# Ledger of designs, part 10: VHH binders against WHI2-like protein P4H10.16c

Target 1, 295 residues: WHI2-like protein P4H10.16c, of Schizosaccharomyces pombe (q9p7d3)
Amino acid sequence: MSVITQAQEIPTVAANPDFNYEGDPIIIQLCDRDTVFELSRDQLLGLPESILMCLFPRGLLLDYEIQECQLTQRPLIFQTADFDPSLLQYILNYFQMAENRTANDEIALSPPPPSFPGKCGIILLKEDIEFFILPPISPTTNIAIEVSPNDLLKLKQRVAQRLLQQKKIFDCLHLENSTSEGSAEKNLVRMLCYSGFHEDDEWKRRIQEPHRACITSVTLTNLDFSADQGPVSDPEYFPVYHKLLLFWQKPARKCWWDSSTSITYNGIEFATWVRRVWTLELAVLGANTYETAAV

## First folded at step 21 (VHH)

Design yb (from d5 with S30K)
Fold by ESMFold2, look of step 21:
Structure yb (fold): chain B 295 residues (1-295), chain A 125 residues (1-125)
Amino acid sequence: as target 1 above (295 residues)
Amino acid sequence: QVQLQESGGGLVQAGGSLRLSCTTSGFTFKRYAFSWFRQAPGEEREFVGAISWSGDYTDYADSVKGRFTISRDNAKNTFYLQMNSLKTEDTAVYYCAARTFYVSGKTHPSEYDYWGQGTQVTVSS
């Protein structure tokens, strides 16, 4: 079991929301590994805070950089930190489609109540895995068994493949073995399933990081307001969006170790330790500038 | 209303040249990345090439690289495909497409939000 911690309140990308840059739109070029993205200031600032933290872990003074760019008349180019471009593209596409729907005043399938501070809610759930293989301890030497570099590579490949095959979002929480119905993990799943997830949902994107023992998974979904009457099976109903607003621009992290995975290679069973970090964030589209998340 | 309109299609002899134009309206031309796709009868739409917002980045399918050139003219709100050394297999309906951000190396039609109606290019021996 781990402690859920919200991210710091200081924005990763600093920008003045009142700035109005005259002339042609500001073009930002992001270099992310071998992939170049070009996007506007508003598209960059519209990304979830947790994603901006991945792209710019040391922060970015965006309006300062724009002003310096205008003085030098050079392109505004940033090298991002190591973040998979396919994940960034998935996130950008999702937000662009949602912006188009909101900007055209299209009728939402689950319109927000008047007390919601915007026109649309989007939930980001992200899993970062780092895994480690623990050779068994020899009973004769009391030292971990030596594994050749070639065998270790093959073993890591086998573990990665098994973890990639665990596509269902909630399986890693091992809820089937819990003796408490009110456990923190069960409550988290219940909250997410009332908000737009389903118990059998699979990660929309799940990828192994190149040349590393790391797996990153991301799912975006629309906040579902249609369940505001409460589920028949839960007499303790409350509007889910009130709780999720705590994570609006303030992503929450849950970090824990999972030791339930084992793998067999050449007749030897290896324990694997999996460090998991979940990141949960709410994005709000069409929000009023002077309204903030509820306490 | 956002619109894309192709022009410049027609009949041309193999080895010849043709220039397609895509004129845009209802949005600021400089804010979009553009691409050309083509579709032969009975086949899926095939990527031809793309150009970024700034024009600093271009992509081409291997089948057309060195023969086709994509460019844009911000003053005319027009995006071009110059096709040289045309082959009979270049015969297709050519579509222009646009999106609101650029990503290098992306060639699938699902990556683009706005589409023109297409213009026929026929290359004869």
Scores: ipSAE 0.611, ipTM 0.826, lowest interface PAE 0.9, mean pLDDT 80
Fold by ESMFold2, fold request of step 22:
Structure yb (fold): chain B 295 residues (1-295), chain A 125 residues (1-125)
Amino acid sequence: as target 1 above (295 residues)
Amino acid sequence: QVQLQESGGGLVQAGGSLRLSCTTSGFTFKRYAFSWFRQAPGEEREFVGAISWSGDYTDYADSVKGRFTISRDNAKNTFYLQMNSLKTEDTAVYYCAARTFYVSGKTHPSEYDYWGQGTQVTVSS
């Protein structure tokens, strides 16, 4: 019931890495719903590819737009697609903090190994939920019971509240129901826990989308190189961060349905179906981008 | 590294005016959005207002809207808070803070890594 895909290598925001703009810094204004952001070209380009795809699903020719702004003196303002601005704010704050640490040449207790292509790694894990409520079939009439629009709205609100309170990241994978030790879900959780996650971690941000039966959750965490202590003397040792590098600027998605949640409303039990999409991506700060083009 | 220094604090009678300045040391003042926060004794730091990189956007807490004005002067690398119609409840230590991007609306102190030492504003009845 799970579908796993990985994004193609075409960047959502097109930019020329060799461009150097004279004078005062270029200010990019983003309008995301009613919220305005101002950020630099480097800050925009440094966002995870999966986030750029959410903001600009039709792409953005950034350096073309900057050059047009300079020629025509029009404002450099972009309307984003419908993405919750509190999530963008969380992500930008996280990257600002990480950039400040790397720019200050901070001596880390566990520096990245020489084979890692940058100064630090940031793991993005995102969950997108769409949920559906199924009226039960009456045993008397053999048809679905009728639910008023007002009752349906209240039921959706209660389901959303239940889902929002499920804060533990990995509980939705239902690993206790699997008899296989090699399941893809168990391997995913092991990889993440050896990379800086903890089994009982909670989502850092978890929000209901306005006017939709949708919930979005995001967690960013630092890639922890010390969490993977395989024997260095083993010639077949394969550090977990090598697996995460497969997702560098190339997000992977896992899509599945979950029917484990039900809700009781006015004495009637309703089944709920939850479509979950996880997105996993690695961001690398202080990277040499030319190395990734060779792969 | 960015260093922030507030100045212009002092004693003032209720209804009076005062202008605070925040001077930065660094080579790219224009790369920062700035905010003012204040803290009364025994309270948490409270958002007062912010100004964007471009200066196109300003934000104010409801408690100061219409009385306080935020501005920036890129030529002087200085960020200002003009406080008019001061009230005794405006008595606090005022802090300037900087971040490398702007977002409209109220922000929280945890979103800022760069802070000044603060300047005391005391409004007497």
Scores: ipSAE 0.684, ipTM 0.873, lowest interface PAE 0.6, mean pLDDT 82

Design yc (from d5 with S110Y)
Fold by OpenDDE, fold request of step 22:
Structure yc (fold): chain B 295 residues (1-295), chain A 125 residues (1-125)
Amino acid sequence: as target 1 above (295 residues)
Amino acid sequence: QVQLQESGGGLVQAGGSLRLSCTTSGFTFSRYAFSWFRQAPGEEREFVGAISWSGDYTDYADSVKGRFTISRDNAKNTFYLQMNSLKTEDTAVYYCAARTFYVSGKTHPYEYDYWGQGTQVTVSS
């Protein structure tokens, strides 16, 4: 059984709440591989912690850097770690759209309850895959069959392609094989589906990392408060979506191995082991990033 | 309410020039990055170019690179598309769009929530 762990760490991007910048917003330039992003301080701080961790694995003293740049009259440019720019773009775009809709009161279908700390919740689900191909064992010699580097490369490519074609988020959990209704996997899916996901949802972004046997996938969805409202007559009902508040700027991770994938190459069947790391996080729009401590 | 309005379109001969303007209102101009798109009859809306918040970065479609230039004037809440060396294939309705961040490279129409109504540009042979 895979354990869900939650990181209680210091924010990756450290900001000082005492800093108030008057006038035009501070434009932050991010260089991510060959892509340049410009976004505001608030936009950067509003990104999910898990994403910020990817962009700035060593952390960032944002306001310090801003002040330093202002003092030295240097451009405010940050180099990010290796993160697929298309993923970041997807995330930024989603947040922007959500903000726009919220600002225009267009999110009428599922208004947050008064106790919700913001105007809109966005759930981030990310998967990091690393896969390994196991050499087959000769039934005659009981020794692993050697695979040429060229063949291994082809095998990896094939596995990657197969994984990329697996777009459904929850398929990898093999819920149909679960003998217990209370399994961790079923509970996870249930929680997510009561929060805005659907059982047949697909990864909105799924990419292979360059030159790596790794695949990164991301899906964002709006927190749906109507998915599990419980009986109106029960004031003590605790909706499932409240559980997600625990993940506000505190990403939860689940890691497990999947060995269900096999590849046949040149008549030989190769077993594949896939390490999956899921990251779940809640972002709240319209809330002060510093108010997370109160929840 | 966020509003974008294109102007400056019209009929021009091949090889000629036009300058389109997009005037904005209802939002803080300096907090937005801007893009131009165009749509020819029967075609999908396509990316023409973009300009960053700072104005330091611009992107152009390959088809217009070297001929078109995007600029912005924060004081006027207006950004521009200077079109030089126009070709017949540049004939389209041109739309301006806005978003709250900049990403280098080609962007897609679905990434924008705010659009102008469009202005017709016709390039005759």
Scores: ipSAE 0.812, ipTM 0.931, lowest interface PAE 0.4, mean pLDDT 89
Fold by ESMFold2, fold request of step 22:
Structure yc (fold): chain B 295 residues (1-295), chain A 125 residues (1-125)
Amino acid sequence: as target 1 above (295 residues)
Amino acid sequence: QVQLQESGGGLVQAGGSLRLSCTTSGFTFSRYAFSWFRQAPGEEREFVGAISWSGDYTDYADSVKGRFTISRDNAKNTFYLQMNSLKTEDTAVYYCAARTFYVSGKTHPYEYDYWGQGTQVTVSS
């Protein structure tokens, strides 16, 4: 994985695993734009680290804030950073459905192996696009051609619609075998396809940000353990879920620019530049907190 | 076993009022957010309103805003829908639903884990 970097090891939301959980749950109110969420401490801490980084880019000392709430009688309310609430809602719904399935373990036809540190795995794939439209340089002034605000808005909408039509999750990755980067990404896609994806899968959520030249896409899927049926006695057997555990609470990111596209508007050719961040993370539900710190 | 049970439905004349109740058993009432949905014959189930886990927030569909009020009483493990100024278009089976977190705004039925059996509300002209 030469082109994908690991995120920082320090959790975005700091919490003390020693808290007693038998009392009434603490209600955490999140304000995300004009949308309010209420969730438990465990629901917040169970979100993927890459999502928590979007919600709290400065970090959050959750248990310190809980202690301050108890001492000062103030409500436990946090304003998140600018993250689309429909994406957070999708993620929370997905995690609740997964918790319900683990409570009904008679439905788990491909249960996790005993060496897996939790009850189920959820793979998060995310794409963040920021795009730029560059007017051509006038040969007579050496200055970019001036574009009216109305025309710029129309150009942004056309570029966004073209990017939204590129719905397949893996199409943005360079899968050419002629480079080391292409070979690594091809292996990543193969690993994900053994783990619950199909190579022609489409983004389940793909949202243009209404006030920014940005598109965010998210897909969650359950980690499929069926491909990990190799003989445990084989010393060269390496279950796919072991590879994915490297990304547990440590999202892998690839960031690059695509500059090969353009758009024509009113007879003028505009270059487009697309910055992409592609993210892979594993979430583990029902994990023992000591197992994340143990050998 | 988690159970939700609606009550208080019936026949009422247009312009009248009716209060629905949803009682709960088999789970900790104070740890859930609740919603009302309704379904007219031949129609899809439609969001009516919701009340948050804390009780601090309520949401209403535009078609009922100002006429319907949702409240909860944690001591009685019950939440309510007070319906005023009823219209014939309000005729439907009303369902209560519960989920383990709250999000403000309109929600879809597939987002809810627990459902009651429904109670019929009929508004006559």
Scores: ipSAE 0.667, ipTM 0.867, lowest interface PAE 0.7, mean pLDDT 81
Fold by OpenDDE, fold request of step 22:
Structure yc (fold): chain B 295 residues (1-295), chain A 125 residues (1-125)
Amino acid sequence: as target 1 above (295 residues)
Amino acid sequence: QVQLQESGGGLVQAGGSLRLSCTTSGFTFSRYAFSWFRQAPGEEREFVGAISWSGDYTDYADSVKGRFTISRDNAKNTFYLQMNSLKTEDTAVYYCAARTFYVSGKTHPYEYDYWGQGTQVTVSS
């Protein structure tokens, strides 16, 4: 499995955190496919960096645009890159609800420790799948079996459907096959389960990308500080949430391949290669986004 | 504390009109998008319509398109549901709801944290 890499430290959306806009909030309109979103500057900036990167792969100079918009007193309109609107809606809803709960001092989980830089932590886990179907070599002709474009599309659809039915987040890691308790996969699952995930958790959103052999899945969960009690006797214990703080607006990615999925076409087995990219990120509510540099 | 209060409900004959109001307090009105829902007896709460922050966008359920109009008045911290050409099927308790962002299209009740108490609308034959 590939090494976990972190995304660049440069924010996708550049804005001055200290910029205070007087008056009515600036309305930001996002056009995402055929869906329109309206949200505030703070809401936009509060989105996970990994999501912002998806929405604005070329970056966004928000303050510059706002300055121009202030003259017109009209919403600032941005066209996003291709991103499933239902995913964005899910994310926005989750954050909104979390913010509301925080504002109302409704703490569903254990309160954050003093060392935590905010009032609430939200963990984003995203999976990007791209899959490929590989026709086998004919034993008779010694060439790849020919499949019509139409049939290939059908096969891709079948594979997609199978993948969509795989809703358990951690099943794809095949932990039962791991020979070591210290494997990277086991460590990852352990970390996540000690932070708010459960072993049997399912993707909250899992969608097929239009006209692509791709599936995108997202799940959000609140950081649970009680999930990792640590040993009382170990003063050097490093809580899992500290590890997750490393992913505060600095998403980590893990990429691997699996070939566990196969399909049958006219009695012939076709292999499927699935590339999985996991993105892990921590969002912190009630903290200055620019304070990440201090952690 | 966020508060939403519906008014304007009542009894009306089929083909008639009614205007519902939702008056809000406890939050910055201009920072919210608003929606109307309704619930008939024995039915689930269903989406009626929504209006964006800017007011530039409105969405309506298919069942009310062309008959209902949503508007907002930021100066009064109030948004409205103008109901024309009312039908008996429109009989329900109507609820106003608020959230801090807008998304076009149909929305679901679980997406909203802030609700009014509801106002009864009865359309008679």
Scores: ipSAE 0.820, ipTM 0.938, lowest interface PAE 0.4, mean pLDDT 89
Fold by ESMFold2, look of step 21:
Structure yc (fold): chain B 295 residues (1-295), chain A 125 residues (1-125)
Amino acid sequence: as target 1 above (295 residues)
Amino acid sequence: QVQLQESGGGLVQAGGSLRLSCTTSGFTFSRYAFSWFRQAPGEEREFVGAISWSGDYTDYADSVKGRFTISRDNAKNTFYLQMNSLKTEDTAVYYCAARTFYVSGKTHPYEYDYWGQGTQVTVSS
């Protein structure tokens, strides 16, 4: 398994998070494949950084674009990179519902402590899979066997279905097989389970990309503060949410290859290889972006 | 809080026309995307159509496309459903709904924050 890393300090979408433009709110239209989204500047900037990186891999100077187009009162239009619109819809809807509950002062199961820098936390977990099917080498020709395009399509569909059925979020980390080398992954999963996940949780969204051998999975959950009910005056007490704040606007990623496996099709064994990227990020609603301290 | 109220429902003969209105109060009408849904007795709410925040985009269910038109009037804080060439299968309670962002295509009731109380449309043969 590889080491988990964090994203760079510079934000993908450049904007002053606290600035409020005078006049009517500018409408941002995102064109994502055949799907159009309309949202506000604040809604766009409220998306997790890992999602903004998917939508705008070359970055975006949002406030500059808004100021340049504000005089026309036209919607500001961006073409996103190739990101599944159903996943973006899930994320936007989740944030809309969370914002509505926060604005209505609805009682949370475990409200944030005063030192938390916002009204609620949302944990994003994401998995990106790319898989490969390798035809075997013929012992007589020393060349990969030929596979018809139709047979290759059926193989891809079968591999994709097996991967889609592996729905548990944490199974890909192979914690049951880990030794001391996997201790970082075990600690990460324990932290997440204290914070609102369960070891057997399944991906809320898991989809195959329509034109490639890729699977993307996303789950959002509310940060649960109930496990952080220890005495705040205890100098050895360290609430788990403090560790999660390290990922606020700074997604952590782990990238690795799963061990090779095989699939049998028409009596022939094909090797399969899977590349995974696993992502963790914290979003904080109602936050002051000039403050990041948890104490 | 945003409040939605439908009006304009009633009884109409097949082939006739009817115009539904949804008036809003609360925050700012121009900051919302709107949809119409309908529900026949014993069935789930079905998507009818939507209009985007900007008004640049409209969406319609296949069953009503070409017969129904959605529009909005920001000056009156109202959006409309113009229903032409009505059929008996259009009989339902019609609901207006609002959300704070727009996505093109068919949407589902669970994606909407705000709802009206509904207005009955009955189409007789």
Scores: ipSAE 0.694, ipTM 0.880, lowest interface PAE 0.7, mean pLDDT 81

Design yc (from d5 with S110Y)
Fold by OpenDDE, look of step 21:
Structure yc (fold): chain B 295 residues (1-295), chain A 125 residues (1-125)
Amino acid sequence: as target 1 above (295 residues)
Amino acid sequence: QVQLQESGGGLVQAGGSLRLSCTTSGFTFSRYAFSWFRQAPGEEREFVGAISWSGDYTDYADSVKGRFTISRDNAKNTFYLQMNSLKTEDTAVYYCAARTFYVSGKTHPYEYDYWGQGTQVTVSS
């Protein structure tokens, strides 16, 4: 059973549009685990909302903090929540490159879709996997088989390794094709493939969370609607980009469970339950972030 | 047009010092973090060091820690690599690079938007 939920409409990082900073860009320092990032106010605000939610789950009044720091003559340093720095770096790198290309008109949409608010779109797809190992119940004792903490750790590691080897983005959705929800999943794949993904695309980043039975994966892609060539004369034709625009700064989440994975321990089969959470979000470059309310 | 230009390279004896400069134009200097890379013949381009926007943070490869220092001068749109106690192993073409954000630690060449043409540094025994 997959539940699609929409994230809160309130921006995680709030900025005042009336704040015009003239001069040198405001440098923001982020401390993420043991890694330090320096980026501009605009770069921070330009990050996907879903990422900002991860970094600042309690929210951030950015301009307020900036003003406070200026008044107190303190450095503008923010501690983030627990987030893999390599993922953040990947995201920042991607946006950096996209911005530079956009500035040079190298990746401008040609022709841009109707009513597209910017020059370039980027799709963020994130997967969070939590997996659980369930010891079987002994038929003789009617008690769950006892596994030592060390052995359980090894089993978890094995599951993690298997998940890490699953590199293709859409493989997990194919496994559910036999279910009534297959149609929704197919539609999702179709939508993504019409937007810039390919059926055989792999996760650009896939990491195991430290000391947790979790796998986090992220991939970014530029919008490409070249595959969405439905006949314009078809009254039933609905361009995919209209649907995608709904995810502009409003990430969508899909959650489902998968029990298809099993592991064997000492000849006994252990069931594994995998919870997958997908987050989909559209970022638009070259658009005024404050004009999003009009879409 | 964005330009990065290295200067200050040359021949130096082991134990000597050299200061490289990277002069930039075509972009807002203060909005960029900077790095130095080097490439020896037959080797991959390797990270030497980096400096943040603010200049508050610097990172260095283990091989150059304590010997090399990176600094920046926003007024001159120039950043520097001071190389002390040079070794023959430091012989390489040195490249300056720029990116629009800073991340601590070792970085990879593919992460940078702009590059200089490189300057040869030769350390003789």
Scores: ipSAE 0.820, ipTM 0.940, lowest interface PAE 0.4, mean pLDDT 87
Fold by ESMFold2, fold request of step 22:
Structure yc (fold): chain B 295 residues (1-295), chain A 125 residues (1-125)
Amino acid sequence: as target 1 above (295 residues)
Amino acid sequence: QVQLQESGGGLVQAGGSLRLSCTTSGFTFSRYAFSWFRQAPGEEREFVGAISWSGDYTDYADSVKGRFTISRDNAKNTFYLQMNSLKTEDTAVYYCAARTFYVSGKTHPYEYDYWGQGTQVTVSS
């Protein structure tokens, strides 16, 4: 059993929206593992809250650090927590392309709703997997089978490969076929399929950590209202854009265990346990971001 | 409209040197990270090197390390590729590209939304 939760109101990166800095744009250098990123204050603050939580789990007082950098001439460099830099790169690329199109007044995929004038919605879906392999009890010795470190590595790689083959975004949520928990998940999937996703969509990025039993997956899509039709007989139906605003900078998460996978190695069946965290968040690009970039 | 234009290409003998320039207009040069890519006929574009927004970081493909140097001159709105010890395998059309953030390491052409038209470099044996 699992419960869907939503993040608290307090932002991970603290910044004063009224602060404005003169001169050339502030360059923020992020060190993520061995990868260096350079981005602007607006680019950092525009990242989804669920991503900022991964990068800065202890928070970041951004404007304080900028002001100290300007006073002391120290570099504005931050070490992030352990987050796969290829995923951050994917996210930044996606936001760059979206920002460029709004700034250049190019063809938009979907017009903003009336309550979002001059804004572009981007939906983030993320899955975090941690998996564990349990040695079976030997029927002849009645003790747990000993597994060499090299064999354990091979087992982890085989389990990871099988999990990587499960590429469809929504399949893990359908494990709850007929429970009340499944009803909430089914409603979320339905909402997303009216918002720019398709039932059979696959993760755009799905990354195995070779030295950890972890898999992280991320997909971004533009918010698309064109398929929004209310359920035939739901008197409490709200339009999709109203429901999506609930997730703006307030990610929803579900965490649960999945034990449906096992693996056979050297004729022995190993049980696997998979801990999943599934995340939904709305990010918004708007007229304020466009006007700031143009100035 | 954002414009990038390569120049400085031409014919050069193996072992020689050549300096490519990428001149920009229609945006603030100091706000961008830049990369060079190259493409031989019938092949896909390949990464050559990049310089960060700040200028603090540079990246090079293994095939050009130690021979090519990337720099930028914000006063001239120009991004450079100095190519030394040229080899016949360096023959290609060279493209400059720009984006609004920097990430270290090799990057792929789809990550860039501003491109020049290319300049031909031919290295004779």
Scores: ipSAE 0.674, ipTM 0.875, lowest interface PAE 0.6, mean pLDDT 79

